VHH binders against Phosphatidylinositide 4-phosphatase SAC2 (inpp5f). Designs and how they scored, part 21

Target 1, 352 residues: Phosphatidylinositide 4-phosphatase SAC2 (inpp5f), of Danio rerio (Zebrafish) (Brachydanio rerio) (a8e7c5r167to518)
Amino acid sequence: YKIFMDSDSFYYSLTYDLTNTVQRQGELGKSDQPLWKRVDDRFFWNKHMIKDLVDLQAPQVDFWVIPIIQGFVQVEELVVNYNESSDEERSSPETPLQEPTCVDDIHPRFTVALISRRSRHRAGMRYKRRGVDTDGHVANYVETEQLIHVHSHTLSFVQTRGSVPVFWSQAGYRYNPRPRIEKGERETMPYFASHFEKEVETYKKLVIINLVDQNGREKIIGDAYLKQVLLYNNPNLTYVSFDFHEHCRGMKFENVQTLTDAIYDIITDMRWAWVDQAGVICQQEGIFRVNCMDCLDRTNVVQAAIARVIMEQQLKKLGVMPPEQPLPLKCYRIYQVMWANNGDTISRQYAG
Key: E = the ipSAE of ESMFold2; O = the ipSAE of OpenDDE; V2 = 0.75 times the mean of E and O plus 0.25 times the DockQ between their complexes.

## First folded at step 8 (VHH)

Design q1 (from c14 with R100E; framework vhh_6fv0_2; at its last look DockQ between E and O 0.72; V2 from the best seeds 0.00; counts 0 for: pae E 7.2 > 2)
Fold by OpenDDE, look of step 8:
Parts: structure tokens; sequence; C-alpha cells
Structure q1 (fold): chain B 352 residues (1-352), chain A 123 residues (1-123)
């Protein structure tokens, strides 16, 4: 993968556009334009900072303008080795070292990259910034791209998170203040529509995964969201509600599998971006937009779960994994850490 | 249209060898992983082997490990399965497959599969 440098929450690359997905990069094609002119504006975090330079309209400025994203980047090289999992279990001195069958001498390797890019719009802390604005921008909007690279193949799967796109707030002196709706349904409709028109334009189809509690204090926000979806009535929007707290109570995150199983056909139909040296093989036909109240921990867990399903499908499709086996344990552990790091980083950025 | 045509099947004695071939057409063969699957009488379809597009990664069903070898010639758009030390349990219709893999009722399925070639193992 490309070399990039990070400074806590800020990332840049001299050779790679961190603001655009593999799919978008393919659509843009080859260009002689400088990198900063090809970026996705949503994720060009330092755009305002370089405004004066850009306004000079001098070709010499192109060299000095490096797009920076706020978000998260981690790259790992993984080895598909099913024998290693047996070694940890075999670390019991009593199990004779089964001679590695000659067939397993070559262990597939692939690179995984996780890139989260935070929107520069409506940036702020979680208790100060919620919902949608009059420009259709939502709080804590993050696009997360999972990349897999093996040989000449590059595969991408993109998800988004963002605040519920209604006018709401959660302000108070208590640790968990009650959310409130700030504007009525009719008043909210054009802004809701504006948000999703842009999203549909960008991603074609959206599958909303709303993790807001279906009971209790959060219910009002969930109900408002559903109502707007119904009013908007766009065939390119699918709405799925999953009460994360109900299903995953007691930190039973494994129960997210109930969701991924339920939406498995949707996941499969969505596909992913796949490019090799000859060009595009397939495209991602939609996107999961996952949210809870703050779009942090719950959202991250669900996104990770969906992404894992996709990754396994991708690796099997590539022949990097056998069809009947899960991801090796070591790979899974590293993968989990990556997503955890992603979640933590995004949380720090939004929660302050 | 994607076409897969298997050949090389036949009757062999236990301990014998066969080499199956699959001729692929209608798609860029070199871009995709390929699979061998088989179906024995009164049994479901089962996965046998996988090979990635480049041919350097291979996987096998446990029961055929050490006996079967999958390979490919991308220049010839051909997939191979060398089967050595054949057992009666290996008798089946062998298929070449590609595309998406999924389980349907606990049976592997693929987007594309050939007509198959019969392998019979008997004394």
Amino acid sequence: as target 1 above (352 residues)
Amino acid sequence: QVQLQESGGGLVQPGGSLRLSCAASGFTFSRYAMYWVRQAPEKGLEWVSTINSEGDYTYYKDSVKGRFTVSRDNAKNTLYLQMNSLKPEDAAQYYCATGEYWLSEDTPSFDYRGQGTQVTVSS
C-alpha cells in the first residue's frame, strides 16, 4: 500500500488520495490535475487552512497543497495460516507435532487497510453537534473503507456513519441527557431529503442500519428517523432497525450476528469494489449507513461485523481462503484490533 | 457466456490416477479463482479444491490432501486436477466451477459450473 503519515487523528499521503475510495478513484480516471483538485471535498479537512494558497491560482501552489484527512488509517499484512491456530491449542506439550502436510507450505498473504475519513462539515463534539443542518450535513459523518490487497487485486468495501438526519439535540448537565426533537416533521422534510439526495447520488443505494433503542429515551429519535424515511419514500433507501442494547445487552457483541444473518442477502447483493491490473471487475452497488445516537461504539461494532462478513466473502472469492473455513484466529484477532482502534480514534475525535 | 467444459474422467482401479481438465471460455480466466467440486451418487455437491487466479494459492478438502493437485494454465484457459491414489470414495461427477460461492441448504453452490466428467473407481 501507499505510504502515508499520521499525526494522531490526521493523515496524509504524498502519492495516494486518502479522500476518495478505490471505486471513486476508478470513476474519476486518470487525470493530470493536482491531487488537491481531485479530492472528495467532504473529507478535505485542511481545505479552509489552505484557502489563501488555493486562491492564488498559481501552479506553483500545487506542490505545497497536500490534502489531509481527519480520521483513522491502519494497514496490516495478514497471513492465512490454519496451522497456527492448532499450535496455540497444541501448546499443550502432549499433542505430537503433526508434520505440516506439504500442501500447506505456502501461506497466502494479503494486506488489509482500514481508512476512516471524517467529514469536515459539522465538525464538533457530540453533545454540541447532533442531527442535520440546513445544508443537509449531519454530525459525525464518517466514511470507512476497508481495503484488501493481494497480488494485483484491490478490493474495497465502504460504509458510512452519521447522526440521525433530523433536527435534534442532546444537551444537559447529566451524563446522559434526554434527546429532544428541535423541529417538526414538515419542517425537517426538505433537509432530510437534501441529505439523502446527496447520499444516493454518491452511493446509489443506501441501507440504513438504525441502532437507536426502540424503547426508552432514544425512542423519540428513532421514531423521527423512521417517519422521515417513510415520508421521503425513496426506493433507493432501505431502513433496518436493530435494537443493539436489547440484543447485545451485557456486552454480548456476538449477538450482532443476528443482524448480519438477517441482512445477509442485502450484504451479498451490495457487492464491493474490485479492481485488478486489467481494470474494474465489480462495483459496490450500495452502502450501509449505520447509526446509533452518537455513532460511536455501537456503530463501530456493527460496521466491523458487516465488514468481516464482506472480507471473508472477498477472500474466498479470491481463493485466498478456502470456502468452508472461517478466517484464521490470528487474522481475526488482528482484524478486531484494527476496528477497535478505528472506533476508539473516531470516538476521541467526536467526544473530545 | 461463461462456459466450462470438464474432461479426463474415466474408470480406474483403486490406487490409480486420473488427470482432469477444464476448458474455460467466455470470461477472462486469469482474473478469477477456480474451483473443483464433485457429486457422488445420492450425495450432495461437495467442494474439492480451490486455486487462486495466479495459481500460487491452493486449498483442498481434507480427504483429498496429499493425493490431489490443482493447477492452472492461464495462457490456455485451462484448469487441471491431478488425482492420485484414487479411492472408491472419490468416485463422483467432477465439476469445474467459478464465480460466487454460497451455501444453499448446506450445499455449496457457484454461479458457474460445467457439465462435469465422471470418475469411477472400481476393482
Scores: ipSAE 0.883, ipTM 0.959, lowest interface PAE 0.4, mean pLDDT 92
Fold by ESMFold2, look of step 8:
Structure q1 (fold): chain B 352 residues (1-352), chain A 123 residues (1-123)
Amino acid sequence: as target 1 above (352 residues)
Amino acid sequence: QVQLQESGGGLVQPGGSLRLSCAASGFTFSRYAMYWVRQAPEKGLEWVSTINSEGDYTYYKDSVKGRFTVSRDNAKNTLYLQMNSLKPEDAAQYYCATGEYWLSEDTPSFDYRGQGTQVTVSS
């Protein structure tokens, strides 16, 4: 299938449902139904523009309707080659120094893709849209799916991000204004619960990764979140707090490894979706829901780190990557660029 | 229940050859990478070779490259290791393994491995 970009942020495919994860598509099963009848409504951005056509529910109209997402799509083919980092130092204008090999040098290839699908609900600019609304929708809600494809195997790992689901705001359009809680904890609970009831229905189990600063101006928001999680007391929620700025001070983003090491067992137990030509082999057992104040830069760095742990496990399980080595340097650099592009695109859509 | 059963070990002279086999059951063999690991006396486990699920990508520890060949037959659920030009340092208990791979303090670990087969090299 092909994926088409119309402008910098809208994507569609004539044959693939960009609104659904690999796992959700597996749950729907095989179908000749039009794509729009199978979509995840949260990410069906052109629904409002063609509502009368969709409401007709006529067969002829069905093939005119192509679902569009707002978000990000990037696909890269990567080669597992550990010798590329030294080619420049060993090259010679004369004859090559290497002896003939009796074994073919086959380098594994795999495809990595990122698909971020932004919820159409509670869309809007950073300082105009914060927290939850009375329908249980949160600002800047994005589902990001990382796909690996090699031979007949398709592997998928999904994460979400979204604003802290309490009622909060920031004053006007000032740069980095102080946040303010707009409703008390008792008044907030039904809407907090409404949000997570929908999330649990969709993903079954959630691991919340809260990246807000535990001190200073952000503390009031982080405290409100924790209080609501405790009051909601749902066994399907796990709450993890990581003070991103404290641990990654001086732009030491390698210290995110402290978080991934600490939750390594949780990451491993989450699993991932795996399908091949024979069908569904396994499924992801929940989801990470990651947030900072606006769910942009800090969130993107942490999601990339979690997804990298999963990707290396996936590649090693398939034997695409040798067990005693890290991801090849070139692959890792492309991976980092893909996630950086993801973050930049989400930032344009939310923060301008 | 995952079951892995190695065979084909024995005593061989330096420069000789052995072919190890690993019979697998209790899982869909064709979906997983398979590994050969070995443990010499008073040493930890050492990774020897990897083969991917389809059998078209193979990796070897540097000390065995050119001498050992890993292969698999997905129709028979069997993993093989052809060992040629054997050296005294190759003497070890050889295990086939599968599942998640991880390093514990630089020692390889796997979800599943067999009981092993002994390879002895002596003159």
Scores: ipSAE 0.069, ipTM 0.601, lowest interface PAE 7.2, mean pLDDT 80
ESMFold2 (binder alone), look of step 8: mean pLDDT 79; pTM 0.802

## First folded at step 10 (VHH)

Design m5 (from m4 with S53H; framework vhh_3k1k_2; at its last look DockQ between E and O 0.55; V2 from the best seeds 0.00; counts 0 for: pae E 4.3 > 2)
Fold by OpenDDE, look of step 10:
Structure m5 (fold): chain B 352 residues (1-352), chain A 122 residues (1-122)
Amino acid sequence: as target 1 above (352 residues)
Amino acid sequence: QVQLVESGGALVQPGGSLRLSCAASGFTFSRYTMRWYRQAPGKEREWVAGISHAGDYTSYEDSVKGRFTISRDDARNTVYLQMNSLKPEDTAVYYCAAGRYWFDSGSEFDYWGQGTQVTVSS
């Protein structure tokens, strides 16, 4: 399939549905319907722009309408070689990573893709758009899918991020103003429920990873979130709190491993989507919904950490990576750069 | 050419306030984690504060927590360190550092400034 970049933020494909995950595509099955009729509506960014065309109800529209997503797409081909030292490629951080030229077939190879899809609902600047609305949409909702492709096998792991689904705001651009709750618990309940009912319908089970500080100015938002989860009392929701500031003090981002270790069983039980020529091998049985206040850097670090655990499991299962070794350093570096780029792109989109 | 230029260092009395600035050029500033370090005479360089790429995460050394505030303005390619309630032990050369990737947080930063002198004395 061919993916095209309209800009740093908009992506489309003539042959691949960028709005649906591998799992959702499998569920939809083979269809003769045009791409724009099969899309996940949440991520069909140009839907409003093509409304007039669609309203014409002309058959020719089916050919011309291409769904566009706003978000991030990067694809890399990686070679598993434990003999290569990463020291030689420490070029300037401003130098784009050169695509590894896969010249020899001696070492196992795999393709990794990262796709982030931003919801067209309540997309806005991070300081202006917060919380949930009366339709159950949260501010700056993003679905991120990690794809691994080896021969005829395609594996997928999906995560989401979005604003805390209560009514809250943070006034002002300067000096990190204190967040405030805009509505009471009872008033918030039906909208909180509406949000998660839709999420559960889509993803079956949700594991909430709340990175909001348990102390300080952010605490009121964290407390409100937990309270709503308890009131909603849905067995398909699991709530995990991880104080990022406490554990990663001093910008020790590597300490997110404490979280991944703690939830390792949950990660393993969640599984992933796996399809080959014969069909569906397994499905992802739930999803991690990760948030902090802005759902940017902290969220990106944690999502990357969880995704890495899954990727290593996947590669080992495929026999691409040996069971007792970590990912080669060169592969790991490229992988981390992909997630860094993802985070940067999403942050720019949040800034407007 | 990549440059980090610190400014705002001065002599101040105990209890005083200073605002340091670090102006960046020659790279995409918004994609970098920014950190402040300080080095006192006869002591090793120590980490003071950091701010993430998008600025939604900040962290501080324990000795400066509650007194110092790190912030960034991507439109101006500048990171700031607001220092309040200054103490004699805060006397040091303050350095700005830029790092592209969070996974390199324990390694050498990509870029360093030349430093600015802060002296707290009665």
Scores: ipSAE 0.832, ipTM 0.923, lowest interface PAE 0.6, mean pLDDT 91
Fold by ESMFold2, look of step 10:
Structure m5 (fold): chain B 352 residues (1-352), chain A 122 residues (1-122)
Amino acid sequence: as target 1 above (352 residues)
Amino acid sequence: QVQLVESGGALVQPGGSLRLSCAASGFTFSRYTMRWYRQAPGKEREWVAGISHAGDYTSYEDSVKGRFTISRDDARNTVYLQMNSLKPEDTAVYYCAAGRYWFDSGSEFDYWGQGTQVTVSS
């Protein structure tokens, strides 16, 4: 019963709360209340535009108030078929075939969806100042949910991205301006803490994946982040750094597998939300928070790689996919395009 | 049909500057990571610089870092390489290439231009 109307940036549904993850909707419980009364405020983009209608608190206005998110939505139906030709003109003599078959209509199918929700806080361009503000909100904060639907099962995996929560900017007179720290370490501490207190309240456990380059221009930002994490000293945060420049030399983004292999147990222990007609089967045990400088391309590549590991585990658990095989090439191509479209959309919304 | 057309190659004195352009057609330019390669006579192609599809991540080969700058203009479907402080060892044919996420760089699925000659006369 998901009903979406696609625009370039804004999405709504008459019957589904796009502001909440599958897991959060389960925590809220069942209700026939209007969608706007149950939204996640962070992602309720038309809140101020309809404030007078919301303030009436009368039943007749409920059909006029539809929550709108800014972000991205894409839904695809995929077929698990190892006998299909490659769309990339690549062939592998060692590509395993599960079974040669003359019956092509019996291949398993699943639906994959990607929903990204941009926080309404820090709306507009923040190109001269990035990072955190005095309210504890960060630039370019996006929650991305990857959903799998098979028969009556709905599975969900959620990640966040957001600017390094210190006070920094990147204004300059050159093509790639030099970043600078705008406030001192001690002055920053309460605002860093304010941001992560809200994050821990929402997600309980966070695994930070910091992708900034550890040499050169970005180092000052990465060092500031690590120092604040150490000063905050919260047991609910785990800090992981990945030298994206070193491992992905020459823009070889497939080498992000080095990271996902290294943290495979952390990914597996995170689990995912799983619901069916009988109710909640399991829940996601925290969240990955991924950043680079702008939380765009490097972040998108890493989030796609983490979500792929989870998706393959989900499909194998459901019996849709055999335990020893990767995704069929056609499925993988569509998956990559979905995440590329997500990155394109987030980039256009974050201009500057 | 996919086309990548490089331009701006020239003969220049050491210490000089050039701006190379690569105009793209036949594919959705904004979805591709763009790269520059170069090849001196008798040598293999080597990577020079790259820029991600959103333009927020750039990377450079060590010998050109600080001297070369890559940029893109998605409205004009063009990638640029600004080359400053040119040295005789920068003499090569410069190629632009386009690739999608998670494909090997330099694979048969990357699109390649015809190249433009840069000569730095000592």
Scores: ipSAE 0.224, ipTM 0.649, lowest interface PAE 4.3, mean pLDDT 81
ESMFold2 (binder alone), look of step 10: mean pLDDT 83; pTM 0.851

Design m6 (from m4 with Y101T; framework vhh_3k1k_2; at its last look DockQ between E and O 0.62; V2 from the best seeds 0.00; counts 0 for: pae E 4.0 > 2)
Fold by OpenDDE, look of step 10:
Structure m6 (fold): chain B 352 residues (1-352), chain A 122 residues (1-122)
Amino acid sequence: as target 1 above (352 residues)
Amino acid sequence: QVQLVESGGALVQPGGSLRLSCAASGFTFSRYTMRWYRQAPGKEREWVAGISSAGDYTSYEDSVKGRFTISRDDARNTVYLQMNSLKPEDTAVYYCAAGRTWFDSGSEFDYWGQGTQVTVSS
């Protein structure tokens, strides 16, 4: 499939549905319906722009309507080679990653893709858009799909991010103002429930990873979130709190491994979507919903860490990686850059 | 050409305040994690504070917590270090550093400034 980039933020394909995950596409099956009628409405960014065209109900319109997502897409081909000395020459971070000259056909190869889809609902700038609305939509909702392709096998792992689903605000960006709860817990309950009912319907089970500080100014939001989870009392929700500031003090982001180790069984049990020529091999049985306050850098780090664990499991299962070795350093560097780019792009979109 | 230029260093009395600035040029500033380091005479360079690329995460050395505040202005390609309640032990050359990814948590950053002298003395 061919993916086109209209700008740094908008993506479309004439042959591939960028609004649906591999798993959702499998569930929808083969359809003769035009692409725009098969899309996930949450991520159909240009829907409002084409409303007049769609309202014409002319068959000719079907050919011209192309769904566009706002978000991020990057695809890389990686070669598993453990003999490659880390080229000391750190290319300037501004230099596009040179395509790994995968010269040696003897080494396993795989394609990795990251697709992030930003919800068209409650799109806006940070500090202006926070929390949940009366429709159950949250600020800065993004679905991120990691794809791995090896031969005829396609594997997918999906995560989401979004603002804490309570009514809260934070006025201004200067001096890190204290967040405020805007509505009481009872008033918030039906909207909280509405949000997660839709999420459970879509993803079956949710594991909430809340990165909000357990101390300090952010605590009030974390407490409100936990309280709502407890009140809602849905068995399809699991709540995990991880104080990012405490564990990653000194900007030791590697310490997120403490989280991934703690939830390793949950990660393993969640599985992933896997399809080949014969059909569906397995499905992802739940989803991680990761949040901090802004759902930007901290969230991106944790999502990347979880995704890496899954990727390594997938590659080992495929026989692309040996069971006792980590990802080669060169592969890991490219992978890190991909997630960094993802985070940067999403941040720019939310920050305005 | 990539440049990080620190400014704002001065001689101040104990209990005083300073605001350091680091102006960046030659790279996409908004994509970089920014850090402040300091080196006192006869001591090793030590990490002081850091701010993530989007600015939603900050961290501080224990000795400066509550006194120092790191912030960034992407429109001006500048990172700041507000230093309050300064102590003689804060005397050092302060350096600005830029790193592209959060994985570069080590001592090696993509770019370093030349430093600015902060002296706290009665």
Scores: ipSAE 0.787, ipTM 0.900, lowest interface PAE 0.6, mean pLDDT 91
Fold by ESMFold2, look of step 10:
Structure m6 (fold): chain B 352 residues (1-352), chain A 122 residues (1-122)
Amino acid sequence: as target 1 above (352 residues)
Amino acid sequence: QVQLVESGGALVQPGGSLRLSCAASGFTFSRYTMRWYRQAPGKEREWVAGISSAGDYTSYEDSVKGRFTISRDDARNTVYLQMNSLKPEDTAVYYCAAGRTWFDSGSEFDYWGQGTQVTVSS
């Protein structure tokens, strides 16, 4: 696959549909249609810019219309080498440090990629765009896909983030403005339902991970969310709350493991998309929808932690990662930096 | 060249207030988690406060909660520590640190300042 970056924020590919997950591309099937006819509309950012060209319905235009996403793309090749610091650093007189033959047989390799696709709906800045609108769209909606590629296997795990889908704002001239609810519980219900009906149609089952602080200024938003989830009463929604500030005090983000341990069976049962040369082997059976107030730093840390659990299960199943042995620390460092880059990019796009 | 320069350390009486600043250069400030540490004479360096790269998450060591406030100004590449109700046990050299990853700091990839002295004495 060939992916081009138009700027820090916008991405396109001449041959690959960046708007669709591996799983959605499998559901669409093989096609010789141009990319723009197969896109996920939520993430087709240049749609209106090319509207006049698309309306002409000329075949030659199809090859010049390239779908563009706003979001993030990063691809890394990782090597499972437990001796990298010892083997590559040491100097030995007259002793070879690196065997030139059969390197693949010695150190397994895999590609990890991260693709975040920001929805074009209800786009806008952090303090001006919060919550849901009357079309059921939420602010700062991002679909993040983590891909693993090994030999002929492509594995995919997808998560979403998005603003709490109630009508709320955070207006004021203070440095830390207080959030407020703009519409009542009953008035909000049809728009909350409209949002989640579309989500259930797309992803079938959702596990909500609500990271909103359960005390202080954020409590009013978390309470409103839970009330709407209970009123909506859809069996395809599972609601999980995690007080990020309580558990990750001291900036000890490793304590997100408390959450991933508690929901480990839910993560395991969700599975992932798996495709090889023969076709689709399995599919992801739902999605995690993670939020804090802004869906930025806290959300990104939790999504990275959930995706790490899945990645380790995938790599163990493929024999790339040995059982009961963690990956080399350098691999986890690169992984964490990839997710940090993702979070920084989404933050710049939403917060300025 | 990466630089973190702390300022604002002073001698103050108990119950007083100070604001520390840490000016950053040589890296993309908005992509870094910023932390304050302190080291009293004869003690190990300890974490005091932290603020995430987007600024939407802050955390404090127990003994300073409610008295200290961390903030950041990405337009000026500066992190602040507002210290109120100062006590003699707050006497230390205060260090600013910048880290790329979101886990607890102390890794070899963090950048450190040289420190600013805060003395609280009657």
Scores: ipSAE 0.295, ipTM 0.677, lowest interface PAE 4.0, mean pLDDT 82
ESMFold2 (binder alone), look of step 10: mean pLDDT 83; pTM 0.845

Design q2 (from q1 with E100Y; framework vhh_6fv0_2; at its last look DockQ between E and O 0.74; V2 from the best seeds 0.00; counts 0 for: pae E 4.4 > 2, grease 24.23 > 24.2)
Fold by ESMFold2, look of step 10:
Structure q2 (fold): chain B 352 residues (1-352), chain A 123 residues (1-123)
Amino acid sequence: as target 1 above (352 residues)
Amino acid sequence: QVQLQESGGGLVQPGGSLRLSCAASGFTFSRYAMYWVRQAPEKGLEWVSTINSEGDYTYYKDSVKGRFTVSRDNAKNTLYLQMNSLKPEDAAQYYCATGYYWLSEDTPSFDYRGQGTQVTVSS
């Protein structure tokens, strides 16, 4: 159904629970209970209204409380058309006229949607909204779900982002302030573990993609992260480090392919949620958790790249695109704009 | 157990036609995209055609476009390939396949493939 925007960054639906992924909704099963009783608590921004409505003795309260998320929603229909228009490629008289490689009247179509859900939990202001707090929650935690819809097929791929779960800050009074660790390694251990205990319970397996620079100012944060991962020693965590600035210097974002190529088997084994009219065909086998220092631009680029690999596998599996070539450039451009809009929205919510 | 059985191959002269069939069983045929692939002597496996689960999206390798037509009948669990204007370079063992995955883009990989049917083009 339709998704309604009530303000800049808040979204709701009268009949669909925006707080849950396709996969989580399948795990909950069918129910005639109201949406607010089935929500994912992390993303239920209007939770306090339950208390207010009980205090007012409101009859039919179950239909007055509609789950609201803070985040981002964008939906686009894409057309798989490899033909070039005469306006884009004007041929000289010496160039032969080429017929289209497919039927112009009928082209494959699919819908792509992005839904980002910001956690209502966050670190306190004393530590400049970085890292983990004493409840095990991290700053800038966002779950992003990429949906593909073709005919009766709904496919879903989910990623998370969140601050490095140690106690750290960056002072806001200098050009580019140096990051600082606020608590020692041993003092941090139980809170790091508390955070990932909840994550493993929810997602079962996590692949951490740490984009923090391995040299320079960010090194102290990356080193702290790796040390805590090693101390936690959980077999359900996989740790991957990629120095984004080293590989993508000068806005050479094509070098993100170095990362996706290196972890291609991990991406493929992650799979995705796939549902049709007959039920669940498969499920996603874990999650990528991606971070940089603020979990904004670098994180967004890497998540888009991982999700693109998955999308092309999904479309080829469905027979919506041929196996021997990528999506048309027009599809790629729309995809990039969708992810850019996602990143911009997350950035504004983080800053404001 | 997934089973795919191709039929309809044979000997044909250049410019002739053949219609291949693939009978599918052991899985929900209407749920999955289907593929035709072929292997000529001394060559690797080559993708020929794709059709989606509904049958309304089709793709062809450039060398066969306009000459080959893929179709499916989900009620009969059968995949078809109509091959017209056959050339000597089309001679190969033809397989129907499903469960495409991307270990390599140069050589298609599939979870399931039939035994194949031979297409020979000669005078």
Scores: ipSAE 0.281, ipTM 0.717, lowest interface PAE 4.4, mean pLDDT 80
Fold by OpenDDE, look of step 10:
Structure q2 (fold): chain B 352 residues (1-352), chain A 123 residues (1-123)
Amino acid sequence: as target 1 above (352 residues)
Amino acid sequence: QVQLQESGGGLVQPGGSLRLSCAASGFTFSRYAMYWVRQAPEKGLEWVSTINSEGDYTYYKDSVKGRFTVSRDNAKNTLYLQMNSLKPEDAAQYYCATGYYWLSEDTPSFDYRGQGTQVTVSS
């Protein structure tokens, strides 16, 4: 598995389809078609650049066309070792020596990968592009896949982020200007519907996690979003509002646990993709679509929190972790860095 | 239909040994991690041991570490628990389980669990 980075933002592989999730790849099955014909079009970033080549309809083109994604890819190998208590915590006489949970000298190892895929649609800077367009595409749409690999098992959990799918703008680079609604409720309805029809077609069910402030300047956008959801009235859409600033004021990101606890049943029902050599074990039955105003920092924190809950449960289900313990601190630290890097990279890409 | 059948329980004196077996059927045994859990009278279900699908990763409750050994034979679709140096506090109904899922952090839950085998430790 060789992933090539052309830059901090562009990724390609000669052997792996970076545009499709593990679940989608399974559904597509084995195909003799060239890679570029099997890709998810939303994430085929260089499609427009190779148009002339593709138009040649020459068989030789198949060897030259390499799908490129814009986004983020990081892969880490982690070791589950509970004995590596940070030397710093050993200095506190009151911390009971956590006895090594592994009797055998063999520490479990697993690989974690984060793949974020940015949509090629409505690519642009955050102050220039907000909301939905007439094609149903939203600003800053990113699909993020967390992969876990251990032995022959591959597990995947997919989330999305994207701008609130109404017509809105926020003018000004230097000031925190008030968001404005650009079109009325009735006028917005068909485009809102178009966006979510495509999303439901792709992901079956969506749980919207709206992190927009329920008070203050952002409220108008949140209210517009809720209203559209109610008008659309699709049983495959669940709407959850969580005022991130209210709960996490003062950088208390640990309070995101309030959200994950509240939606724990939804997380459980959503499941994840799980495949091994024998085939599919389970499928992800829906996705979380997380948004704030710009779908950057707040969104990344919440996505990371949800993903962490899933990862721990996956590892426990695989027998890679004991059921009564959290992720080892060293693993957690690496994991946090991965998600932070993901957030930073996506932010840079959206900021231009 | 998934079936898990435990055996090997019985009465043993403190310091004695038992070997529990769990016969699995109705699913591809080699694909899934397996678990031993136990329930003592008037106590909740507690996790005892985990073994991954390949059998190379094992975990134990602290109170049984060094005394209990979990193993599996994928060719025979059988899970084992060797229990040595048994203590009165080990007396419980022991269950084989698979399909761990999270209802709470403190209570293990499983998609499938056997009927259990009784372990009694008495002088």
Scores: ipSAE 0.895, ipTM 0.966, lowest interface PAE 0.4, mean pLDDT 92
ESMFold2 (binder alone), look of step 10: mean pLDDT 80; pTM 0.808

